VHH binders against Putative polysaccharide deacetylase (cda1). Designs and how they scored, part 6

Target 1, 320 residues: Putative polysaccharide deacetylase (cda1), of Schizosaccharomyces pombe (o13842)
Amino acid sequence: MYETRDLTGNAGKPVDTNPWPNNSKIAVSFVVNYEEGGERSLLYEDEGFETFLTEAGLMPFPNRPVRERSIESCFEYGSRCGFWRILNLFKKHKVPFTCWAIGQAVEKNPVVVGAMEEAGCEVGSHSHRWINYEGVPPETEYEHIKKSVQAIQKASPSNSAPRSWYTGRASLNTRKLVCQVYKDLGLPQPFDSDEYNDDYPYWVADPLASKPGAEDDKGLLIVPYTLEVNDMKYAVAPGFCNSDDFYTYARDAFDVLYEEGLEGAPKMMTIGLHCRLTGRPGRFRGLQKLMEHITSKEGVWVATREQIAQAWSAKHPYKA

## First folded at step 14 (VHH; from m6 with L101F)

Design r2
Fold by ESMFold2, look of step 18:
Structure r2 (fold): chain B 320 residues (1-320), chain A 127 residues (1-127)
Amino acid sequence: as target 1 above (320 residues)
Amino acid sequence: QVQLVESGGGMVQPGGSLRLSCAASGFTFSDYAMSWVRRAPGKGPEWVSYISSGGGWTRYADSVKGRFTISRDNAKNTLYLQMNSLKPEDTALYYCARSDFTKYRGTSSFSYHFDYWGQGTQVTVSS
């Protein structure tokens, strides 16, 4: 797998058939990352503290094997306050999001799964730990993938396993391992979001098939994610300074894709959020403005990634 | 109490086949990756094969690839090793071993580690 790169895609040609319901001009996927409790900590027998996507910026001594309670406290804000503030906004606007849930974070605070299901949101998997899986042995990654699915399903009042998948800091084995775990558990193949390379879902060959195009090739649907319309840019440099930076960038991305939809090329857009980042009041104002902008437009479908995947697949089935 | 009980060993001639079994009890078998490890006379332990907790991910030592097949039946709590084209060098005491890979530290060198072992079953390949 990954022996070649697909630099062509549709070669700039819009798809012929609009897959979005009600002739919508854009499908919008809001994503909420729930990572709190899965991050690196000596409390979890890791070798050091978490330094990625934190409030600390350039920390003195960032690789020391100690607990950094200030960082842990900032993550706790995400689970204690930020998650709920964001969830309430989506409930007020009556639109869903998809959650990337870290399995260990769910184990340590399972109530969030039921709260999201009650609100009509999708709970997908973000693997078991919030760590870099590059270089993690496939033996370990397999068990992390499986443990995350089981943790989310156990916490689910409906006993639902996650249907959507995103690792983020993935290995070259991740996609095949995810498919293998789902097969071993007797679950439907997940929709894979570990790509950032298109404004449409698209099919790739089933990683478990004997070869691409063979009779056993069921396909794997890619539902691309984003690192640029993403509040992680509050925590990386150069990035967003204030909430208007986030709002303006996300609004402009939405407006471009919406206009392309009006002109006959309806696409999808993803907006990535983190509980501990946009959940802070000063940043939250940017999300409020964006939500008002998006929900004020006609022909906009705000949907979960599973809903987008199903709508796409119905109009654009895999052809092995 | 965790128990791993191997069976199926015996004496065979070179080129023969044997199927080893390992009955597991005292824990949720389907939660754990499993391995076969062997100890030849005068040698230390040698990892032979690995299978993931769900059964779909496997690995083999180079010395046995293409000749041995690891499998598991999670409904019967049983691990298997099918050994074909046996060689005198395969003579060893074969152990069923359990691993918990969920605690791996990503910056450390990976190695197979085992928290529980069976007593082993003897495989002897000679004329």
Scores: ipSAE 0.661, ipTM 0.876, lowest interface PAE 1.8, mean pLDDT 93
Fold by ESMFold2 at other seeds, fold request of step 18:
Structure r2 (fold): chain B 320 residues (1-320), chain A 127 residues (1-127)
Amino acid sequence: as target 1 above (320 residues)
Amino acid sequence: QVQLVESGGGMVQPGGSLRLSCAASGFTFSDYAMSWVRRAPGKGPEWVSYISSGGGWTRYADSVKGRFTISRDNAKNTLYLQMNSLKPEDTALYYCARSDFTKYRGTSSFSYHFDYWGQGTQVTVSS
């Protein structure tokens, strides 16, 4: 894998003029990242404290071998307050999201899985820890992937294993390892979101096949994610200064894709959220405005990533 | 109480084959990665092969690649090593070893490590 790059995609041509249910002009996937308790800390025998996507920005002496309680405290806001504030908004508007749940975070606060299922949301996996998996040995990454699936399934009142997958800071082995773990557990292949490169799902060759196109190649469906229509930009530079920056950017991205859908090229859009970031009251106002904008329009399908994957694959089965 | 019991060793001529087994008890076998490690006479331990807890990810020492196959049956709590094209330098006491690779503390410290070992089974390759 990754010996070549697909720089072409569909070359700007519409893939399907009506891919979504009810002749919808856009499919919208809200994603809530649940990471609190999975981040780096000496408490978990990591080499230092967490410095990525925090209120503290870039700190001097990153990965210093000390605990930084103020950063840990900000993560705790996400699990104690931010998650629930965001969940309640989605319940109010009667639309679902997909969660990327970190396995260790679920182990430390399992009640969130049941709360999301009760609200009709999908709980996908974000692997076991919230760390950079580039450079993590594949032996360890395998066990993390498996542990995250089992943690989520154990916390699930319906005993559901995650069908959607996102690692984020992935290794070159991640995609194959994820598929191998699912096969070893006797689970259907997940839908892979570790791509950022298109506005619709697409197929790639099954990483476990003997070779691309072989009889054993069952395909792997990619459901792309986003790093730009994403509240992580509150915590990076250059990024969002206030909630209106987030709202305006996400609204404009939605409007462009919605208009393309009206003109015969319906696509999908993802909006990435983090409990500890958008869950803060000042930032939350931007999400409220965006929700009102999106839910006020006709021909909009707000769906889980599993629902999007199922709708797409039913009309576009894999051709090996 | 963790127990690992190896069996299937014996004497075989060069070029022959042998199949080792390791019966595991006292823990949830499917939660742990497993390895075979061998100790030749007068030498220290040498890692031979590794298999992930689910069975689908494997690695081999260069000295045995293409000749040895590691496998596991999680329903029977058993680890296996199929050894083909055996050579005199494969003569050793073969141990079944358990690992917990879920802890990761940076790339500079990773190595195959083991928290429990069996008693070993002797493999002797001689004419």
Scores: ipSAE 0.719, ipTM 0.896, lowest interface PAE 1.5, mean pLDDT 93
Fold by ESMFold2, look of step 22:
Structure r2 (fold): chain B 320 residues (1-320), chain A 127 residues (1-127)
Amino acid sequence: as target 1 above (320 residues)
Amino acid sequence: QVQLVESGGGMVQPGGSLRLSCAASGFTFSDYAMSWVRRAPGKGPEWVSYISSGGGWTRYADSVKGRFTISRDNAKNTLYLQMNSLKPEDTALYYCARSDFTKYRGTSSFSYHFDYWGQGTQVTVSS
């Protein structure tokens, strides 16, 4: 896997069949990352404290093997307040999101899974820990993947396993390991979002097939994610200074894709959110404005990633 | 408490086959990766094979790759090792061993660690 890169995609040509329901001009996937409790901490026997996507920004001193309670406290705001503020907004507008839930975060606060299901949202998996998996041995990553699926399923009132997958800081083994875990558990192959490279879902060869194109190749559907229409830019430089920066950027991305849909090329858009970032009141205003903008438009389908994957695959089935 | 009981060893001629079993009790078998480890006469322990807790991810020592197949039945709490094309060098006491890979603390090296194993089953390959 990954011996070559696909720099071509559709070569700029729109797909010939609109897969979105009601001839919608755009499919919009809001994603809420639920990471709080999965981040690095000496409390979890990690080598140091979390430094990525925090309110502390770029620290003036090197990371060290101690706890940093200020950072942990900022994560706790996400689980205690930010998650609920965001969930309530989606309930008010009667549109769903997909959550990428960290398994360990779910274990430490399982009520969030039921709350999301009752609101009509999809709970996908973000693996078990919020760490960089690039150097993690495949043996360990396998067990993390499995543990995250089990944690989410156990917390689920409907006993549902996650159908959508995103690791983020993935290894070269992640995609194959995820598929293997799902096969071992007797679950349908998940929809993979560990790509950032298109405005359409697309098929790749099944990582578990004997070889690409073989009779056992049932394909794997990729549902791309985003690092740019993403509130992580509040916590990196150069990034968003205020909620209007987030709103304006996300609005403009939506308007461009919506206009392309009106002209015959309906695509999908993802908006990435973090409980501890956009959940802060000052930043939350930007999400409120964006929600009003998107829901005021005709021909917009706000959907879970599972719904998008199912609509796509129905019109564009895999051809080995 | 935790118990691992190996069986299926015996004496076979070179080229023969044996199937080892390991009955597990006292823990949730499906939560743990498992390994086979062997100890030849006068030698230290040698890791032979690994299987993930779900059964789909396996590893083999180079000396047995292509000849041995590790498997598990999580409904029966049983680990297996199918040993084909046996050689005199495979003569050893074979142990079933339990591993926990869910903790990764950023170590720069990876090695198999076992917290429990059984008393072993003898495999002897001789004409």
Scores: ipSAE 0.569, ipTM 0.839, lowest interface PAE 2.2, mean pLDDT 92
Fold by ESMFold2, last read:
Structure r2 (fold): chain B 320 residues (1-320), chain A 127 residues (1-127)
Amino acid sequence: as target 1 above (320 residues)
Amino acid sequence: QVQLVESGGGMVQPGGSLRLSCAASGFTFSDYAMSWVRRAPGKGPEWVSYISSGGGWTRYADSVKGRFTISRDNAKNTLYLQMNSLKPEDTALYYCARSDFTKYRGTSSFSYHFDYWGQGTQVTVSS
């Protein structure tokens, strides 16, 4: 897998059938990353403390073999406060999000799964730990994937396993491992969001098929994610200085895609959020403004990634 | 207490087949990766094969690829090794071994390691 790159996609052609309900001009996926408790710490036998997507910026004495309680405290804000502030906004506007939930974070605070389900949100998996899986052996990554699915299902009042998948800092083995774990657990194949390369879902060959196009090739649906319409840019470069930067950028991205939909090319958009980042009051204002903008427009479908995947698949089924 | 009990060994001529079994008890079998390890006469232990906790991810030592098949039945708490096209150099005491790879960190080099194994079952391949 990945020995070649698909630089062509749909070659600029819009889809011929609008898959979105009510003739919607855009499908919008809000994503909330729930990572708190899965990050690097000596408490979890990691080699150092977490340095990615924190309030600390550039570290004058980078990653040492110690605990850093200030960073851990900032993550705790996400689970204690930020998650709930964000959830309450979505409940007030009566629209759902999809959560990328880290399995270990769920184990340490399982109540968040039930709260999301009650609000009509989807709980997907972000694997078991919030680490870079590129260097993790496939034997270990397999067990992490499985453990995350089981942790989320155990915490779920409906006993639901995650249907949507995102690792983020993935290995070249991740896609095949995820599919293998779901098969081994007797679960339906997940929708894969470990791509950033299109404004449409699209099909690839099933990684578990004997070969692409064979009779056993049932396909794998890709539902792309984003690293640019994403509040991680509060914590990395090029970044957002304030909540107006986030709002303006996300609004402009929405407006471009919405206008393309009005002109006959209805697409999807993802907005990535982190509990500990946008959950801070000063940043939260940008999300509030974006929500007001989006909900003021006709022909907008705010949906979970599972709903988007199902609507797409119904109109654009896989052909091996 | 963790118990692993191997069976199915015996004497077989070159080119023959055997199926080893390992009965597991005292732990949640489906939570653990499993391996077969063998010790030939006068030699140290040699890792033979690995299977993930769910059964779908496997690895084999080069010396047995294409001839041996590892499998597991999590409902019966049993690990298997189907050994085909046996050779005299496959003569060894075969052990069932358990691993927990969930604790391995991604910044260290990987090697197969085991926290429990059984007493083994003898496989002898000779004319």
Scores: ipSAE 0.713, ipTM 0.894, lowest interface PAE 1.5, mean pLDDT 93

Design r2
Fold by ESMFold2 at other seeds, look of step 19:
Structure r2 (fold): chain B 320 residues (1-320), chain A 127 residues (1-127)
Amino acid sequence: as target 1 above (320 residues)
Amino acid sequence: QVQLVESGGGMVQPGGSLRLSCAASGFTFSDYAMSWVRRAPGKGPEWVSYISSGGGWTRYADSVKGRFTISRDNAKNTLYLQMNSLKPEDTALYYCARSDFTKYRGTSSFSYHFDYWGQGTQVTVSS
């Protein structure tokens, strides 16, 4: 896998049928990353404190093997306050999101799974820890994947296993390992979001098949994610300075894709959120404005990633 | 109390075969991934093979690929290692180990953080 790159996709041509219900002009996926409690810390015997997507983007001194309680405290804001503020907004507007939940974060605060299910949201997996899986031995990553699925299912009032998958900082082994874990657990293959390269789902060969195109190749559906219409840009450079930056960028991305849908090329859009980032009141205003903009338009389908995957697959089945 | 007991070692000529067994008790065997680890004379521990808790996924060190096969019988709480085409460099004390993935620290030597080991069974390959 990954010996070649697919630089072509559809070569700029529209897909042949609109898979979105009610002839919608755009499918919108809001994603809420629930990572709090899975991040690096000496408390969890990691080598140092978390330095990615934090409020303290520049530290006075180089990272070293100590705890940084200020950073841990900012993550705790996400689980204690930010998650609930975001969930309540989606309940107010009666639209769902997909959550990618870190298994260890769920173990440490399982109530969030039931709250999301009650609100009609999808709970997918973000693996077990919020760490970089490049360089993690395949055996360890396999066990992390399995533990995350089990943790989410255990916390689920409906005993539901996650159907959507995103690792983020994945290894070259991740995709195959995820499929292998789901097979070993007797679960249907998940929908994979560890790609950032298109405005609609697409099929790749099943990583578990004997070879691409073989009789046993049942395909794997990719539902792309985004690193640009994403509140992580509050914490990286070049990034968003304030909530107007986030709102304006996300609005403009939505308007472009919506207009393309009106012209006969309906697509999907993802908006990535983090509890500890957009959950802060000053940033939250940008999400409020975006929600008002999107929900005021006709022909918009705000859906979970599972719903998008199912609608796409029904109209665009895999051809090995 | 977790207990792992290896058996099946012995002396064999190069090119020969042996089958190691590991009897597990004191824990729910089917919930845990398992490994074989070996320690050659004058050397530190070397990870040999891994099998997932359900048995569906296996991994091998490059030095044993194609010659060794790990398997498990969860109904009998037993781990196995079939060793074929044995070489003198396979001479070692072979341990059954329960995998401990909770201790990953971003180091290449994570495999030596297994939480329980057996007493080992000696494999000697001599011509």
Scores: ipSAE 0.136, ipTM 0.637, lowest interface PAE 5.6, mean pLDDT 90
Fold by ESMFold2 at other seeds, look of step 14:
Structure r2 (fold): chain B 320 residues (1-320), chain A 127 residues (1-127)
Amino acid sequence: as target 1 above (320 residues)
Amino acid sequence: QVQLVESGGGMVQPGGSLRLSCAASGFTFSDYAMSWVRRAPGKGPEWVSYISSGGGWTRYADSVKGRFTISRDNAKNTLYLQMNSLKPEDTALYYCARSDFTKYRGTSSFSYHFDYWGQGTQVTVSS
């Protein structure tokens, strides 16, 4: 794996069969990252406090082995307020999202899983901790992956294990480890979102196969994610200054893909959200505007990543 | 209350085989990674092999690669070590050891830490 890069994809060709139901012109995946309680803290025996995607921006001095309560407090807003504000909006519009749930965050606030299931949302896994897994030993990463699946399943009223996977700050071992954990647990192979490189799902070789194309190669479906249509840009530079920046960027991305769908190239779009970022009232207005825009259009399928993966696989099965 | 009981050791000729077992009780076996560790006379502990809590991820010391196979049966709470092509230098007391790898401490603090050990089973390879 990763021996070469696929710079070609479909070479700009639209798919030959529209996989989206009701001849939809676009599949839209809203993603809510639930990370609060999984971030770095001395409370969890980490080496420092969290510095990524915070309200504090880039700090001009090195991280230290102390707790930073202001940062922790900002994360707590996400779990205490932001998550619920966002969930209520999706319930109002009767459309689902997919959650990337951090296992430790779920353990510390398990009621969110049932709330999402009741609303028809998908709960996927974001691994166990919200940390950089590059450099984490494979022995530890394996157990984190397994623990996250079990934590989500335990919190689930339907006892459902996550079908969709996203690590984000992944190691070169992550994809294979995820597949191995699911195999060891007797679960169907998950849909992998640790790519950012296409407007369509696509197949890669099964990391557990003896070699690509072998008889044991059942494939792995990639459902790409996004770092650009993503509210993380409120917390990085150059980014969004206000909710209109988020709204207009996301609206324009949606409109371009929707128009391409009207012309015969129906694609998928992902919109990434964080409870502690877009859940703030001033930023939330941008999501409200985007939701009104998207849900007012004909031929739009707002779906979970599992639903998108299943619709795609039914029309475009893996052929080793 | 955690107990690890090794068995299956004995005397074998060079080139022979043995299968070690470790019966686990007092904890949820399937939640923990497991290792085999050996201690030869006059030497300190030597890590031999590791298996993940689910059974699908394994590692071996260079000295035993291709000759030893670690496995586990989570339904029976049992860890195994199949030892083939045994050599006199494999003579040692073999321990079953439990690890909790779920805590992240950064790369500088990682090692095969073991929180519980069995009493060991003796393997002796001689003519």
Scores: ipSAE 0.709, ipTM 0.890, lowest interface PAE 1.5, mean pLDDT 93
Fold by ESMFold2, last read:
Structure r2 (fold): chain B 320 residues (1-320), chain A 127 residues (1-127)
Amino acid sequence: as target 1 above (320 residues)
Amino acid sequence: QVQLVESGGGMVQPGGSLRLSCAASGFTFSDYAMSWVRRAPGKGPEWVSYISSGGGWTRYADSVKGRFTISRDNAKNTLYLQMNSLKPEDTALYYCARSDFTKYRGTSSFSYHFDYWGQGTQVTVSS
């Protein structure tokens, strides 16, 4: 499957039909990563502790086979405080987000799924653990994918399985494994966000088809994600020092895409958030400013990734 | 009280076919990956095939690829092995085996390992 690269996309041309409702000039997907409890820890029989996307990620903080309670405490802030602060902001503005939920994190704090569902948000899957799957055997990754779907569905008051998928640190097997698990569970294929390469959703061939274009090829919809309009940049270099840095960058990205939409090329934008990062009060101010900016504009559709996928598919169906 | 009971073995001529079954009880069958393992006379156990807990991801030993097909029916708690084009080298006691691959081991060295297996069913391919 990854033997060739699609460096062309639309070759700079807008899509021929605006899929966004009400002739919107931009579709905006806010994403909240709920990862707390899924990270590496000796508590979970891992070989060390996790520093990625924390205050310790850029510090000399030698890893070794111990529990690092200070870092675990930073994750716990995300689940105890940051998640709720962020959720309440979206409720106040009456717009939804999509959550990338780690299955193990959901198992350890299932109330967050119901809270998000009650607020009209989508709960997608971030696989079962918050680890790098690149080196994980396919046998284990399969079972993690399945466990994450089941954990989220079990915690859901509506018994809904996640329709949107993101692994992040994925393997070359991940896309096919995800589709296979969903097929085995009798679920519709999820919308795949393990790409970062476009401002539009797009179709690829179904990884489970006998070959691309065959009669069994029902397609797979890609809904691209982002690593740059993302609060992870508080914890990676070069990154954001304060909430104004995040706000300004995200605002400018929004304004560019919005202006392109006004000129006849309406696109989508994603904003990635983490409970333990933007949930801190000093960083949270940047999200507040961004929300005010985005919601003050006409022709903006703030939607879940499922809603974006459905709107796109309705006007741009797969053609095998 | 994990129980795995194999059946369907027998004597077959080279080139023939057999279908092995494994009835599982005492655990939630659909939560576990399953394998077939065989033991030829005078030899240690040889992993033959694996199937994921949902049934859609499979692996085969090189010696059986293209000839054997593993499958499962989670509603009937049953694992299967369809064996075609049998060879005298396939003569062995065939075991149904259970694995738990849900734990992340953090290892670059993956190996098939099993926590339970049954008494086996004999397959004899007479030359």
Scores: ipSAE 0.703, ipTM 0.891, lowest interface PAE 1.6, mean pLDDT 93
Fold by ESMFold2, fold request of step 18:
Structure r2 (fold): chain B 320 residues (1-320), chain A 127 residues (1-127)
Amino acid sequence: as target 1 above (320 residues)
Amino acid sequence: QVQLVESGGGMVQPGGSLRLSCAASGFTFSDYAMSWVRRAPGKGPEWVSYISSGGGWTRYADSVKGRFTISRDNAKNTLYLQMNSLKPEDTALYYCARSDFTKYRGTSSFSYHFDYWGQGTQVTVSS
């Protein structure tokens, strides 16, 4: 796996069958990252404090092996305030999101899972810790993946295990390890979002098959994610300076894909959000404007990633 | 109290087979990675194989690859080692060992480490 790259995809050809219900012209996946409590801290026996996607941007406090309460406090805003502000907006507009939930963050604040389920949202897994898994031993990553699934399922009032998966800072072993954990737990294979390379879901070979194309190859559905229509750009450079930057970029991306759908090529779009970033009132305005824009349009399907995966696979099944 | 009890050892001829078992009690077996470790006469402990808590991820020492198979049955709280094509060099006291690999700090410091061991079961391979 990963010995070669697929630079071709559909070679620019649109799919020939609209997979979206009600002849929708676009499927929109809002994603809310719930990471608060999973980030690096000496409290969790890490080597230092979290420096990625913080309010300090590329200019962090002096890096020392200590706790930095200001950074931890900013994450806490996400779990205490930002998550709820965002959830209430989605409830107001009666549309769902998919959550990438960090297992340890869920363990430390399990009430968020029930709140999301009650609102009709999907709770997927973001693995157990919010760290870079490149270089993490496979033995440890296996146990993290399993622990995240168990933490989310335990917090779930419906006892639901996550059906959607995103690691983000993944290892070369991550995809196979995720599939192996789900098989070992007797769960259906998850939908994998650790790709950024298409406006359509697509199939890859089952990483657990004896070989690609074998009789035991059941496929794995990829539901691509995004690092560019993503509020992480408030915290990186070059990025969004204010909520109008986020709104304008996301609106323009939506309009392009919507217009392509009107012309016969209906696709999907993902919008990535973080509780501690867009949950701040000044940034939240951009999300409010985007929600009004998207929900005012005809032929728009705002759906969870599980719903998108199911609609896609019904029209475009895997052929090993 | 954590208990690990090995069984299934014995005397076999070179080329023979044995299946070792390890009965686990006093903890949630399915939460822990497990290993087999052996100690030959006059030698220190040698890691033999590892299996993840869910059973689907395994590793083997080079000396046993292709001959030994580790497995587990989490419903029965039992770890197994199927030992085929046994050699005189496999003669040792075989221990069942438990690990918690969920802790992580940086990319260094990982090793196969064990917090509990059983008393072992003797395997003797001789003519």
Scores: ipSAE 0.701, ipTM 0.889, lowest interface PAE 1.5, mean pLDDT 93

